# VHH binders against Oxidoreductase NAD-binding domain-containing protein 1 (Oxnad1), part 22

Target 1, 295 residues: Oxidoreductase NAD-binding domain-containing protein 1 (Oxnad1), of Mus musculus (Mouse) (q8ve38)
Amino acid sequence: AVCTQAASWGLKASTLRHLTLASIIKSRRKTDHLERTASVLRREVMAAAKVCEITHESPSVKSLRLLVADKDFSFKAGQWVDFFIPGVSVVGGFSICSSPQRLERDRIIELAVKYADHPPAVWVHNKCTLDSEVALRVGGEFFFDPQPTDAPRNLILIAGGVGINPLLSILRHSADLHRDHADKGRSYEIGTVKLFYSAKNTSELLFKKDILDLVHEFPEKISCSFHVTKQTAQISAELKPYVTDGRITEKEIRDHISAETLFYVCGPPPMTDFFSKHLESCHVPKEHICFEKWW
Key: E = the ipSAE of ESMFold2; O = the ipSAE of OpenDDE; V2 = 0.75 times the mean of E and O plus 0.25 times the DockQ between their complexes.

## First folded at step 7 (VHH; framework vhh_8h63_2)

Design e4 (from c10c with S109Y E110S; at its last look DockQ between E and O 0.25; V2 from the best seeds 0.00; counts 0 for: pae E 6.7 > 2)
Fold by ESMFold2, look of step 7:
Structure e4 (fold): chain B 295 residues (1-295), chain A 124 residues (1-124)
Amino acid sequence: as target 1 above (295 residues)
Amino acid sequence: ELQLVESGGGLVQAGGSLTVSCAASGFTFDDYDMGWSRQAPGKERELVAGISYGGSTYYADTVKGRFTISRDNAKNTLYLQMNSLKPEDTAMYYCAARPGEFDYLITGYSYDYWGQGTQVTVSG
């Protein structure tokens, strides 16, 4: 597996117009998924999917389980879907947070969608019901898909905010690979995996139970560190061993640098830029650093 | 709605010091990353300093060691202390803001909101 980067921004240079009154230049975040990812490789299969479970992951995040019966539909851990909703003209882009093996076994993928004033997110939060039907198309070059003969690698996963979604897919895939190697011996031999996950406070850390369940299942192979930068409430006893006050430091990441280590960084651009530049300055080969910007 | 109002600009001798400030209103100041950009006539806007909601700072190489960014969350005010000023520092200085997500900063056009600016002119 070779680390890949999403290169598309989908926006041409802004046109400036000079006026008698003072001109104002304002930077804007890009929100059109198709425009941002226009050059990203897509699978050509578009598959029907049906919502089979809806849960609240947090007050602002809903998790969907989608049944995708089409056996030609597949994805690599870390990828997203184009999310086509009947009656909604804007196409959504949502990272898959479940593992590829879950799809192969149960025909289920999971998405986690934060509320936003963005038509696909509004639909997920306000209109979506059980048995709602959508269409999906897989895309993205941010993924971990090792072949059985690839060299064993350790993974460092660095997440900020909703950037956890594709990294949870990779983490779950890593757990599946550990199970497969133990049972079969002929599948990819993955090394250790450590997740660094940063948020403002513990209530904004998604999937805490799911992550800790994997840590507890593979305590010698999978570990995590939750980093909170503006925690005010008391931290529960179950979380305390995994929580650090403050940002993820350069020193912590540096301690994991080795020829065997791959880095997956996903979060807002300031975070991904910070860590990718730091790792490069520490002479980590660029092909061992994979990042995706998610805002 | 969201409002950023700069003040404190003026004429300063080369080698001198000046503090500009930015009064913010219409949002929860503590939850925002803040920054100072500058633009000289005919030039592109340059981010010179930034400070995250968590207090992490960034400085452009051209101002490191001379400029200090700070924020007073109780007063909803952002500051830029400028020391050892040079004629090249002459520009319109803009206050900038974006919602804070995490405690890291980058350079460039990552900010969503801008003030009207305050002029700093360094003679020499």
Scores: ipSAE 0.032, ipTM 0.495, lowest interface PAE 6.7, mean pLDDT 83
Fold by OpenDDE, look of step 7:
Structure e4 (fold): chain B 295 residues (1-295), chain A 124 residues (1-124)
Amino acid sequence: as target 1 above (295 residues)
Amino acid sequence: ELQLVESGGGLVQAGGSLTVSCAASGFTFDDYDMGWSRQAPGKERELVAGISYGGSTYYADTVKGRFTISRDNAKNTLYLQMNSLKPEDTAMYYCAARPGEFDYLITGYSYDYWGQGTQVTVSG
């Protein structure tokens, strides 16, 4: 009598760990770039562009150099581009951080793109490679484009975070104007340019070297003040003279108010609003206050 | 683990006031931007108010002048004082957090972390 011990295979109830898909309800950006800028002037020219260089400007920011072969493609310092990516349905909006003269000379524009849960930004950070092709259309009313006959102006540039991008374009353009004036005598005579640039820490200050290079090239014309609000690391000896702990203050801006001074403010909306209101309260003409809210 | 726990929701009459709170744990609270979003039935979640790690505030136009966002870093607590409540303010209110990248609130970026929400109901 072979007692076949029926091995009761105890079906271990695989506890289906309900992976509670914590639906990472990623808060969608309220409005896409095209919606937000629907009323903003754009150039008609749509140009193909090819990525020719990618650099990590910061842990969260990639810089792209794009070759724009189309000679009809042009921009004013401070403008942005609609950034069309093949296969991506969402159009990006990125400020140009290079100067118009660089485009003329080298057919290169530079964009600095911060990582964000935005398809174009994700593409830039995760999928963009050398020789990637995109299409660009210039837009924006935030720009500095003085004509040779215009009165000399001083510029105060107030940047927050990636808001430096359009202001760097303006700063670089200003440097180019200084060079042109020195060489040709027929160019716009720009006054002094001072950049106030705020970030969390020195590592998040974008284009520090480039900015300092311009300051060193034009020490009597271009100056900068870096403001860090949460610096924990030691500041390099090179940066230390230019770095201030804390926010850009109202006083620092007020001290530069003059009839000839134009103010360009680009940063998060609260920052932009803060300085715009402050300048207005100081009776700076509205036409001397240019602001762009970084989104 | 990062946790956000909302409280203080409830039923309030139109014109009334309510304060919701969010207790934060599991992260360095003072390094994070915080926010309140709400979601009404059948509507998309919207940012109502935000506050940067540096204390810069943002308010949606719909709540501007009525709501006040504040934070107590010592208590790891976010607050939303809601005054002059309207029926249209009826929603689930969510506490949100993201690593702060700038002293001023960047409104264009999404939050990374969310609480479970607290229901606010405003009766007409």
Scores: ipSAE 0.524, ipTM 0.785, lowest interface PAE 1.2, mean pLDDT 90
ESMFold2 (binder alone), look of step 7: mean pLDDT 83; pTM 0.836

Design e5 (from c10c with I106W; at its last look DockQ between E and O 0.31; V2 from the best seeds 0.00; counts 0 for: pae E 6.7 > 2)
Fold by OpenDDE, look of step 7:
Structure e5 (fold): chain B 295 residues (1-295), chain A 124 residues (1-124)
Amino acid sequence: as target 1 above (295 residues)
Amino acid sequence: ELQLVESGGGLVQAGGSLTVSCAASGFTFDDYDMGWSRQAPGKERELVAGISYGGSTYYADTVKGRFTISRDNAKNTLYLQMNSLKPEDTAMYYCAARPGEFDYLWTGSEYDYWGQGTQVTVSG
């Protein structure tokens, strides 16, 4: 009587751990640039552009230099471009950070693009190479374009993060105006320009060298104050005189209020709103307050 | 992997109080701006409160004076104390995170990371 012990192979129910892929629903930044700016004036000219230089300005920001051969393509300092990428259905919106004079001289525009879960930004960071071709259309009503007959104005530029881009264009344009005035005598006479620029740390200060170069070139006309809100690393000796630990304060801005002063504010919406309201509360005319919310 | 796990939701009577919490993991919590958003049935998601990595706070007008956002960096936890709750506060409450760039009040509705949410129901 061979008792065949039926080995009951207990099928261990493999608990399929439903790896609940907590789909981190990355909130698709729904912000279609075209939708957001649908009411904003654009230039009619659409120009082809070729990437001629790529630079890492920060861990999160790439700068592109684009050759724009089309002579009818022009912009005012502070404007942005619709950024059309072949094969990408979503149109990007990027502020120009170069001066109009550089475009005239070299046919170059510069864009600084922060990494984001946005197809154009992803393309810039992951797929864009030298000689990549794109199309550009200029838009935006945030700009500084003084005419030779305009009264001299002082500028206070208040930047946060990538909000520096259009303000850097304005700063560079201001420097060009200083040069032109010195050389030709018939150009717009710009007053003083002061940049307040806030970032998390000095590594996130974009174009800090270029900014300092302008300060050094025009020490009586151009100044800057870098504000870092979470600096952990040692600040270089070169930057130290220009860096303040903390936010840009209301007092610092208020001290520069005058009848001749124009204020340009660009940054995250809360920052832009904060300073705009502050300036209004200080009875600065609304026409002297220009702001653009960074998206 | 970045994780946000909300807790503390439930049923509460009008005029009551409730605290929801968000446990954060997988990132440097003290480098992030945090927020609470809510979504009621048939409505769009709205930012209720935000707190920067530096501790600056924002509140929507609908909750101002009633809600308090706070963070405990040592515990990697975000809180929303809700007082004087109203039926209109009934919603799914989501914890949100974004890399902090500025120590400013964040009023934007666009965060990069979201939790699964915790349901808050206020009975009239």
Scores: ipSAE 0.588, ipTM 0.807, lowest interface PAE 1.0, mean pLDDT 90
Fold by ESMFold2, look of step 7:
Structure e5 (fold): chain B 295 residues (1-295), chain A 124 residues (1-124)
Amino acid sequence: as target 1 above (295 residues)
Amino acid sequence: ELQLVESGGGLVQAGGSLTVSCAASGFTFDDYDMGWSRQAPGKERELVAGISYGGSTYYADTVKGRFTISRDNAKNTLYLQMNSLKPEDTAMYYCAARPGEFDYLWTGSEYDYWGQGTQVTVSG
């Protein structure tokens, strides 16, 4: 597999406007998903999907399981969907956090949606019920899709905030590849995978149990490091061995640089730009560094 | 209601010093990245200094070594100490804030909230 650079935003920095100063209590925040991703390749197929499970991952994040019966619907680990809601004119964009193999076997994908004052997120949090129907279209060039004959690679996954969603998909896919290799011996041989996941405190780390279950299943191949920057509460004994106080450092990441290592970084632009600049300064080939930005 | 109120601007002779401050209210100050930007007449707005919720700092090359950003979390106040002032530092200085999610700053950092500014004028 070869890393793919994230597509151009729908709004480039060169469209900067010069404005007469006025009283402003908020700056411009979000651009529309379709506008931001206008240049990104998409599958042409739209598929109907039905909500079959709704859970809370945190006070502000709801997880949806969607049944997608259309057998032609497929995705690569790390990709997102255009999320079309009947009666809602704004199209959502949500990273898939489940693995491609889960879709192939169960026809289920999982999305985790953080609450925002944004029509698709409001619908997911306030209107969505079991059996609600939506339409989906897969897009995105941020993915890990190795072929059986590709050279083995180690993965370093760097997540911030809801940037965990596409990286959880990649992590789950990596675990599927390890299971396939152990059972078949002829499938793609993936190397080691380490997840660095940053949040303010442990309560804001999503999917902790899911991530640790994978680490415990493949302790010699899958590892994680949770980084918390403003922890005030006591950390549970089960979680404590995996938690580091402070931000993810460039030194920690440098220690993993090798010709066999691919880097997947997903989170807010401050984090993605920080790590992309430092990896490039360490002469990591651009094709081994994959980024996805979100706001 | 989030508010950022700058003060301390004024007229200063070249080579002099000035401290501007920003009183913040309506949010948990400790959880926010803070910054100072400036805009001179006919010029684009420029981020001159930033300080993350975790204390990491950034300075534009044009002010590095002369300006010091700091925050007093107990008083919900952001400061910019400006030394060795030059006529080129003449501008409206704006306090800026954004929710702090990660302790990383960059030259292109963007902020969500702005004050109305305080004028700093450096005479030649």
Scores: ipSAE 0.025, ipTM 0.470, lowest interface PAE 6.7, mean pLDDT 83
ESMFold2 (binder alone), look of step 7: mean pLDDT 82; pTM 0.826

Design e6 (from c10c with T107E E110Q; at its last look DockQ between E and O 0.27; V2 from the best seeds 0.00; counts 0 for: pae E 3.9 > 2)
Fold by ESMFold2, look of step 7:
Structure e6 (fold): chain B 295 residues (1-295), chain A 124 residues (1-124)
Amino acid sequence: as target 1 above (295 residues)
Amino acid sequence: ELQLVESGGGLVQAGGSLTVSCAASGFTFDDYDMGWSRQAPGKERELVAGISYGGSTYYADTVKGRFTISRDNAKNTLYLQMNSLKPEDTAMYYCAARPGEFDYLIEGSQYDYWGQGTQVTVSG
């Protein structure tokens, strides 16, 4: 496989020296504009990465697998990366859709990038090739990172559009936690997880097979509901049991409220504002509601 | 060319009813979120009612229970039925449109296209 640690080691060394020079230049240019915003001085962990796989997830969304050999690079499920492209002055921000365990095991993270008139997205769609090299920096406070002694929690994940990306990371992490608990018996005991994922039609739902594979692996613990608001084409027999016509309703979400439930909401601002307002009006503690807006 | 043409405005006595409509052309109407905004003299424009491409509705608190937004996708027409009108409903009413992407509307929804407006005057 082209995306191996052995294959990237030599390229990483050469690429790392090149990317660290470019990263230094970019950082100095960037810090001139951000100096007033830094309340706490911290060094940023920058890691070189190589594109080792490119997939078309839909006509408008391209997925990248990135090999990140640097063992100091880590993230929490739900976080994003600053995406530094040599020769592109605008820094991208993309949610990681793979799990932290995938990085620990294989040194791979996955990004899914919707086409937009935004230089990093244009580069991903029009210029990126296998072996393209970039630099990454982890950011974001939207994540699920339970510790082994934390209380068991149920998760409700509410996704719209590319807001699925960080929630897929959390869903995959949840599956990893279930596997770890079953195998080891002394890891975090996660409760149930239900994904509500909305789009206009089934062709716009990303990662359907990946999501359903997790549901089928843990049918008593992981479930999903796909919500389509303007379906026109026939729905496949495999998908139909999981598809509901219409938007995700307040009642469906309310039925899951409990002291043990955490809510993760990610999508366009109208959706995130709608559900955060509803959950607050139902007196769900603020610390049990996490949301992130993507445009 | 996208066009939004409002009609049906006029003078009405307090407590009365009025329907304004918006004829739309130049786009796939049933793929768009539609809305009615109003602007009274000296006031900021406010979204009064919205209806998504999927049929979900939003109403400002000041008009809930009195106004009804609807759309006829076969005729490319948006409607606002206004009942129990008050003098403070006096404003220029604008038809608004944006491409529909998600079936939720909120108070601060932004629209891309606007009509010329139709005047509604409520006397009392």
Scores: ipSAE 0.236, ipTM 0.633, lowest interface PAE 3.9, mean pLDDT 83
Fold by OpenDDE, look of step 7:
Structure e6 (fold): chain B 295 residues (1-295), chain A 124 residues (1-124)
Amino acid sequence: as target 1 above (295 residues)
Amino acid sequence: ELQLVESGGGLVQAGGSLTVSCAASGFTFDDYDMGWSRQAPGKERELVAGISYGGSTYYADTVKGRFTISRDNAKNTLYLQMNSLKPEDTAMYYCAARPGEFDYLIEGSQYDYWGQGTQVTVSG
């Protein structure tokens, strides 16, 4: 009688550790640029563009130089482009940070794109290479495009983070206007331009060198104030004279209010709203306040 | 991994008070803007309150004067003190985080990270 001891294979209940995948619902930045800007004027021209340079401006921002061969492609300083990427269904919206004159001269536009969980931004950061081809369409009503017959204006540019992009375009355009006025005498006579630019730290201030170069080129006409809100590293001797710890203050902006001063504000919505409301409270005409909310 | 864990939700009577908390982990809390959003049934998620890494605060008009957002960086914890609660405040409350850039708050839809939420129910 062979007692076949039925080995009760104790099914060790594999405790399925429910890895509660805490699905970090990354809020899909539903930044459908096209939806957000559906009512915004666009130029009809859609131009092919080729990436001719890529630069890391910051740990989170890449700049692209794009060759735009189409002569009908033009923009006003402060405008953005619809950024069409082959194979990417989502259209990006990126501010142009180069001047219109650079496009005319070199057929180059420059974009600075911050990394984001947005397909166009992801493409720029992870897939874009030299000679990549895209299509561009200019849009936006945030711009500075003075005519030669227009009255001289002073500009106060208030930038937050990547909000510097359109304002840098305006700043560069302003510099070009100064050059043209000096050389040709028939160009728009621009007043003074002051940039207030806020970032977390000096490493996140984009285009610092380019901005300072313009300040040094036009010391009586162009000035800048960099504001850093969380600076931990030592500030370089070169930047130190231009850097202030803390936010851009209402007072700093108020001190520049005049009848001839235009204000351009671009940054996070709360920043933009803050300064817009402040300027309005100071009885600055609404037509002298231009703002674009980015982020 | 970045984690946001809300707690403190529950049932409260109209006019009552409740504090919800969000425990943050997996990131440098001090460098992030934080926020509370809520979503009521059948409604869109709305930003209720925000606090920048620098301590600047924002409140939606619907909660202004009643709610207080605060943060304890030493504890990596975000708080929302809710006073004078109304039935209209009934919602799932979500903790939100975004890397701070300018010490300015961002709109609720612009936060990058969200918790699972805590339910707040206000009984009229």
Scores: ipSAE 0.465, ipTM 0.762, lowest interface PAE 1.3, mean pLDDT 90
ESMFold2 (binder alone), look of step 7: mean pLDDT 84; pTM 0.840

Design e7 (from c10c with E110T D112Q; at its last look DockQ between E and O 0.22; V2 from the best seeds 0.00; counts 0 for: pae E 5.7 > 2, placed apart)
Fold by OpenDDE, look of step 7:
Structure e7 (fold): chain B 295 residues (1-295), chain A 124 residues (1-124)
Amino acid sequence: as target 1 above (295 residues)
Amino acid sequence: ELQLVESGGGLVQAGGSLTVSCAASGFTFDDYDMGWSRQAPGKERELVAGISYGGSTYYADTVKGRFTISRDNAKNTLYLQMNSLKPEDTAMYYCAARPGEFDYLITGSTYQYWGQGTQVTVSG
């Protein structure tokens, strides 16, 4: 009597650890750049561009230098580009941070792209390499493009974070105007330019060296004030004279109000709204207040 | 892993008050901007309130004067005190987070992290 001991294979109930995939519903930036800017003026020229340099400007921002060979491609300081990437269905919108004169001279534009859960930004940070090819179309009504016959204006530039990009273009353009005026005498005579630039800390201040170089080149014409809101590290001796702990204040901006002063504000919507309303409350004409909301 | 866990939702009568909370973990809470968004049935998610890492606050016009966003960095907790609740405030309320950049808030679409939400129902 062979007692076949039926080995009751106890099916160990594999506790399916429901990995609750906490679906980190990454809030997809719902609004496509093209949708958000559908009513914004664009240039007709679509130009091919080739990435010729990539730089880490901050832990979260990469700068791209792009060679734009098309001579019909041009922009005004402060404008952005539709950024078309082969194989990426979503079009990016990135402000140009280089000057128009640099494009004319070197056929180079510069973009600074912050990392974001946005396919173009992801591409820039993770897939873009030297010699990558993209297509560009210029757009935007936020710009500074004075004509030689225009009255001299002072500029107050108010930047928050990556909002520095278009304002850096304007600042660089202003420097180029100063150079041209000094050399040729027939160019637009720009007044003073002051940049107020806010970031979390000095490491997140983009292009701070380039900005300081312009301040040093034109000490009577160009100035800057860096505002850091959460600085923990020691500030370098070279940067320290230009850095203030805290936000840009209403008073600091108010002190620069004049009939000849144009204000350019670029940053997150609350910042942009704050300064725009403040300037309006100070009876600055609306036509002297240019703003672009960075989203 | 970054986690946002909402709590405190429930049923409340019109005119009543409710406080929802969000427990944050897996990141440096005091470096992040926080927010509350809500989504009503058939509507898009909207930012209700935001608070920067520096304590600057934003409120949607629909809740301004009625809601108060606050944070306790020591507890890694975000709060939304809701007063004078209306049926129109019925929604799933989501805690949101993003790395702070310059102590200014940005639109709700810029938040990177979201909780699972807590349901707030206001009966008329």
Scores: ipSAE 0.508, ipTM 0.779, lowest interface PAE 1.2, mean pLDDT 90
Fold by ESMFold2, look of step 7:
Structure e7 (fold): chain B 295 residues (1-295), chain A 124 residues (1-124)
Amino acid sequence: as target 1 above (295 residues)
Amino acid sequence: ELQLVESGGGLVQAGGSLTVSCAASGFTFDDYDMGWSRQAPGKERELVAGISYGGSTYYADTVKGRFTISRDNAKNTLYLQMNSLKPEDTAMYYCAARPGEFDYLITGSTYQYWGQGTQVTVSG
């Protein structure tokens, strides 16, 4: 599989995306989801959804599970939803962190929402209850959707903060593909996947158990490296083998560059810009680099 | 109250060296990205060097190889060592700070807090 965003956009699309986002960050903070994504393709059908579970992933991040009964609702791993809340005029934009197969099996998608002084995030954190109804519309060009006949690819996923959300969807989809290949033999044959995930400390790393469960299920195919930049608390014995003190470095990423490797980068603009520029300077083809910024 | 107080500015001849410093108080210094900006008369303020809470550094092309940014977290102090000074380095130099969320600095990093500045004048 080729990074669909990079492949479909070619070299110019990847470069344009980077320049456009960097310019916006330098000139002003763009807070409205619809304005930031005005040129992004969307499915036109809105689907009703009901909140069926609410949990805390961290002190600042709340997770929602949404039941979406409409069988025409589908998404590709890495995509986000327009999040329409009755009585809230601002439309939210949240990456889906669950896999497409989870939707097919259970009609559930999962969102993880960081608190912000932004009406949709405030609603999720302060107003949302079980059985709350919202409407969803899928969008986004940051996704991994290989076809059975695509060439095998290795994936490097680079996450910072809540940028883990779309990458967790891709990681879960990758695990689904490994299961499908082992069971059916004719599905897409994905290569290895390694997740690099950075935060200040281990309490800010989201989904640690979910990620490690996937690593343990496919230890020869899926791996992860957690990077913490200001850890003060003791790290549990189970987590410690996966944790590195310090930021994700250029050298670590450079060691994985190959013609068969696709890079998915999602996190705060400083991190995303840094790695996108680094990979381009290392002559990684732009069609092999997908990035998305959340701020 | 957050405070940034620059010192160490002065007059120096071209080719000379100067160190400016910034004493910080009223916040957890170790958790902040720090930087130096400068503003020449009639010009826009520009970032010349930055150092993240994790120690990663950035330098503008115009000062790379001549300036060195450093921090002493025990003293809550930021430094800028300026070598091989040129008349075009003449400016008011401002200490800058922002909460450190991610240990990556790039051109155009935005800072939230500023000091009053210290004048550096390079005579030719």
Scores: ipSAE 0.067, ipTM 0.520, lowest interface PAE 5.7, mean pLDDT 84
ESMFold2 (binder alone), look of step 7: mean pLDDT 82; pTM 0.831

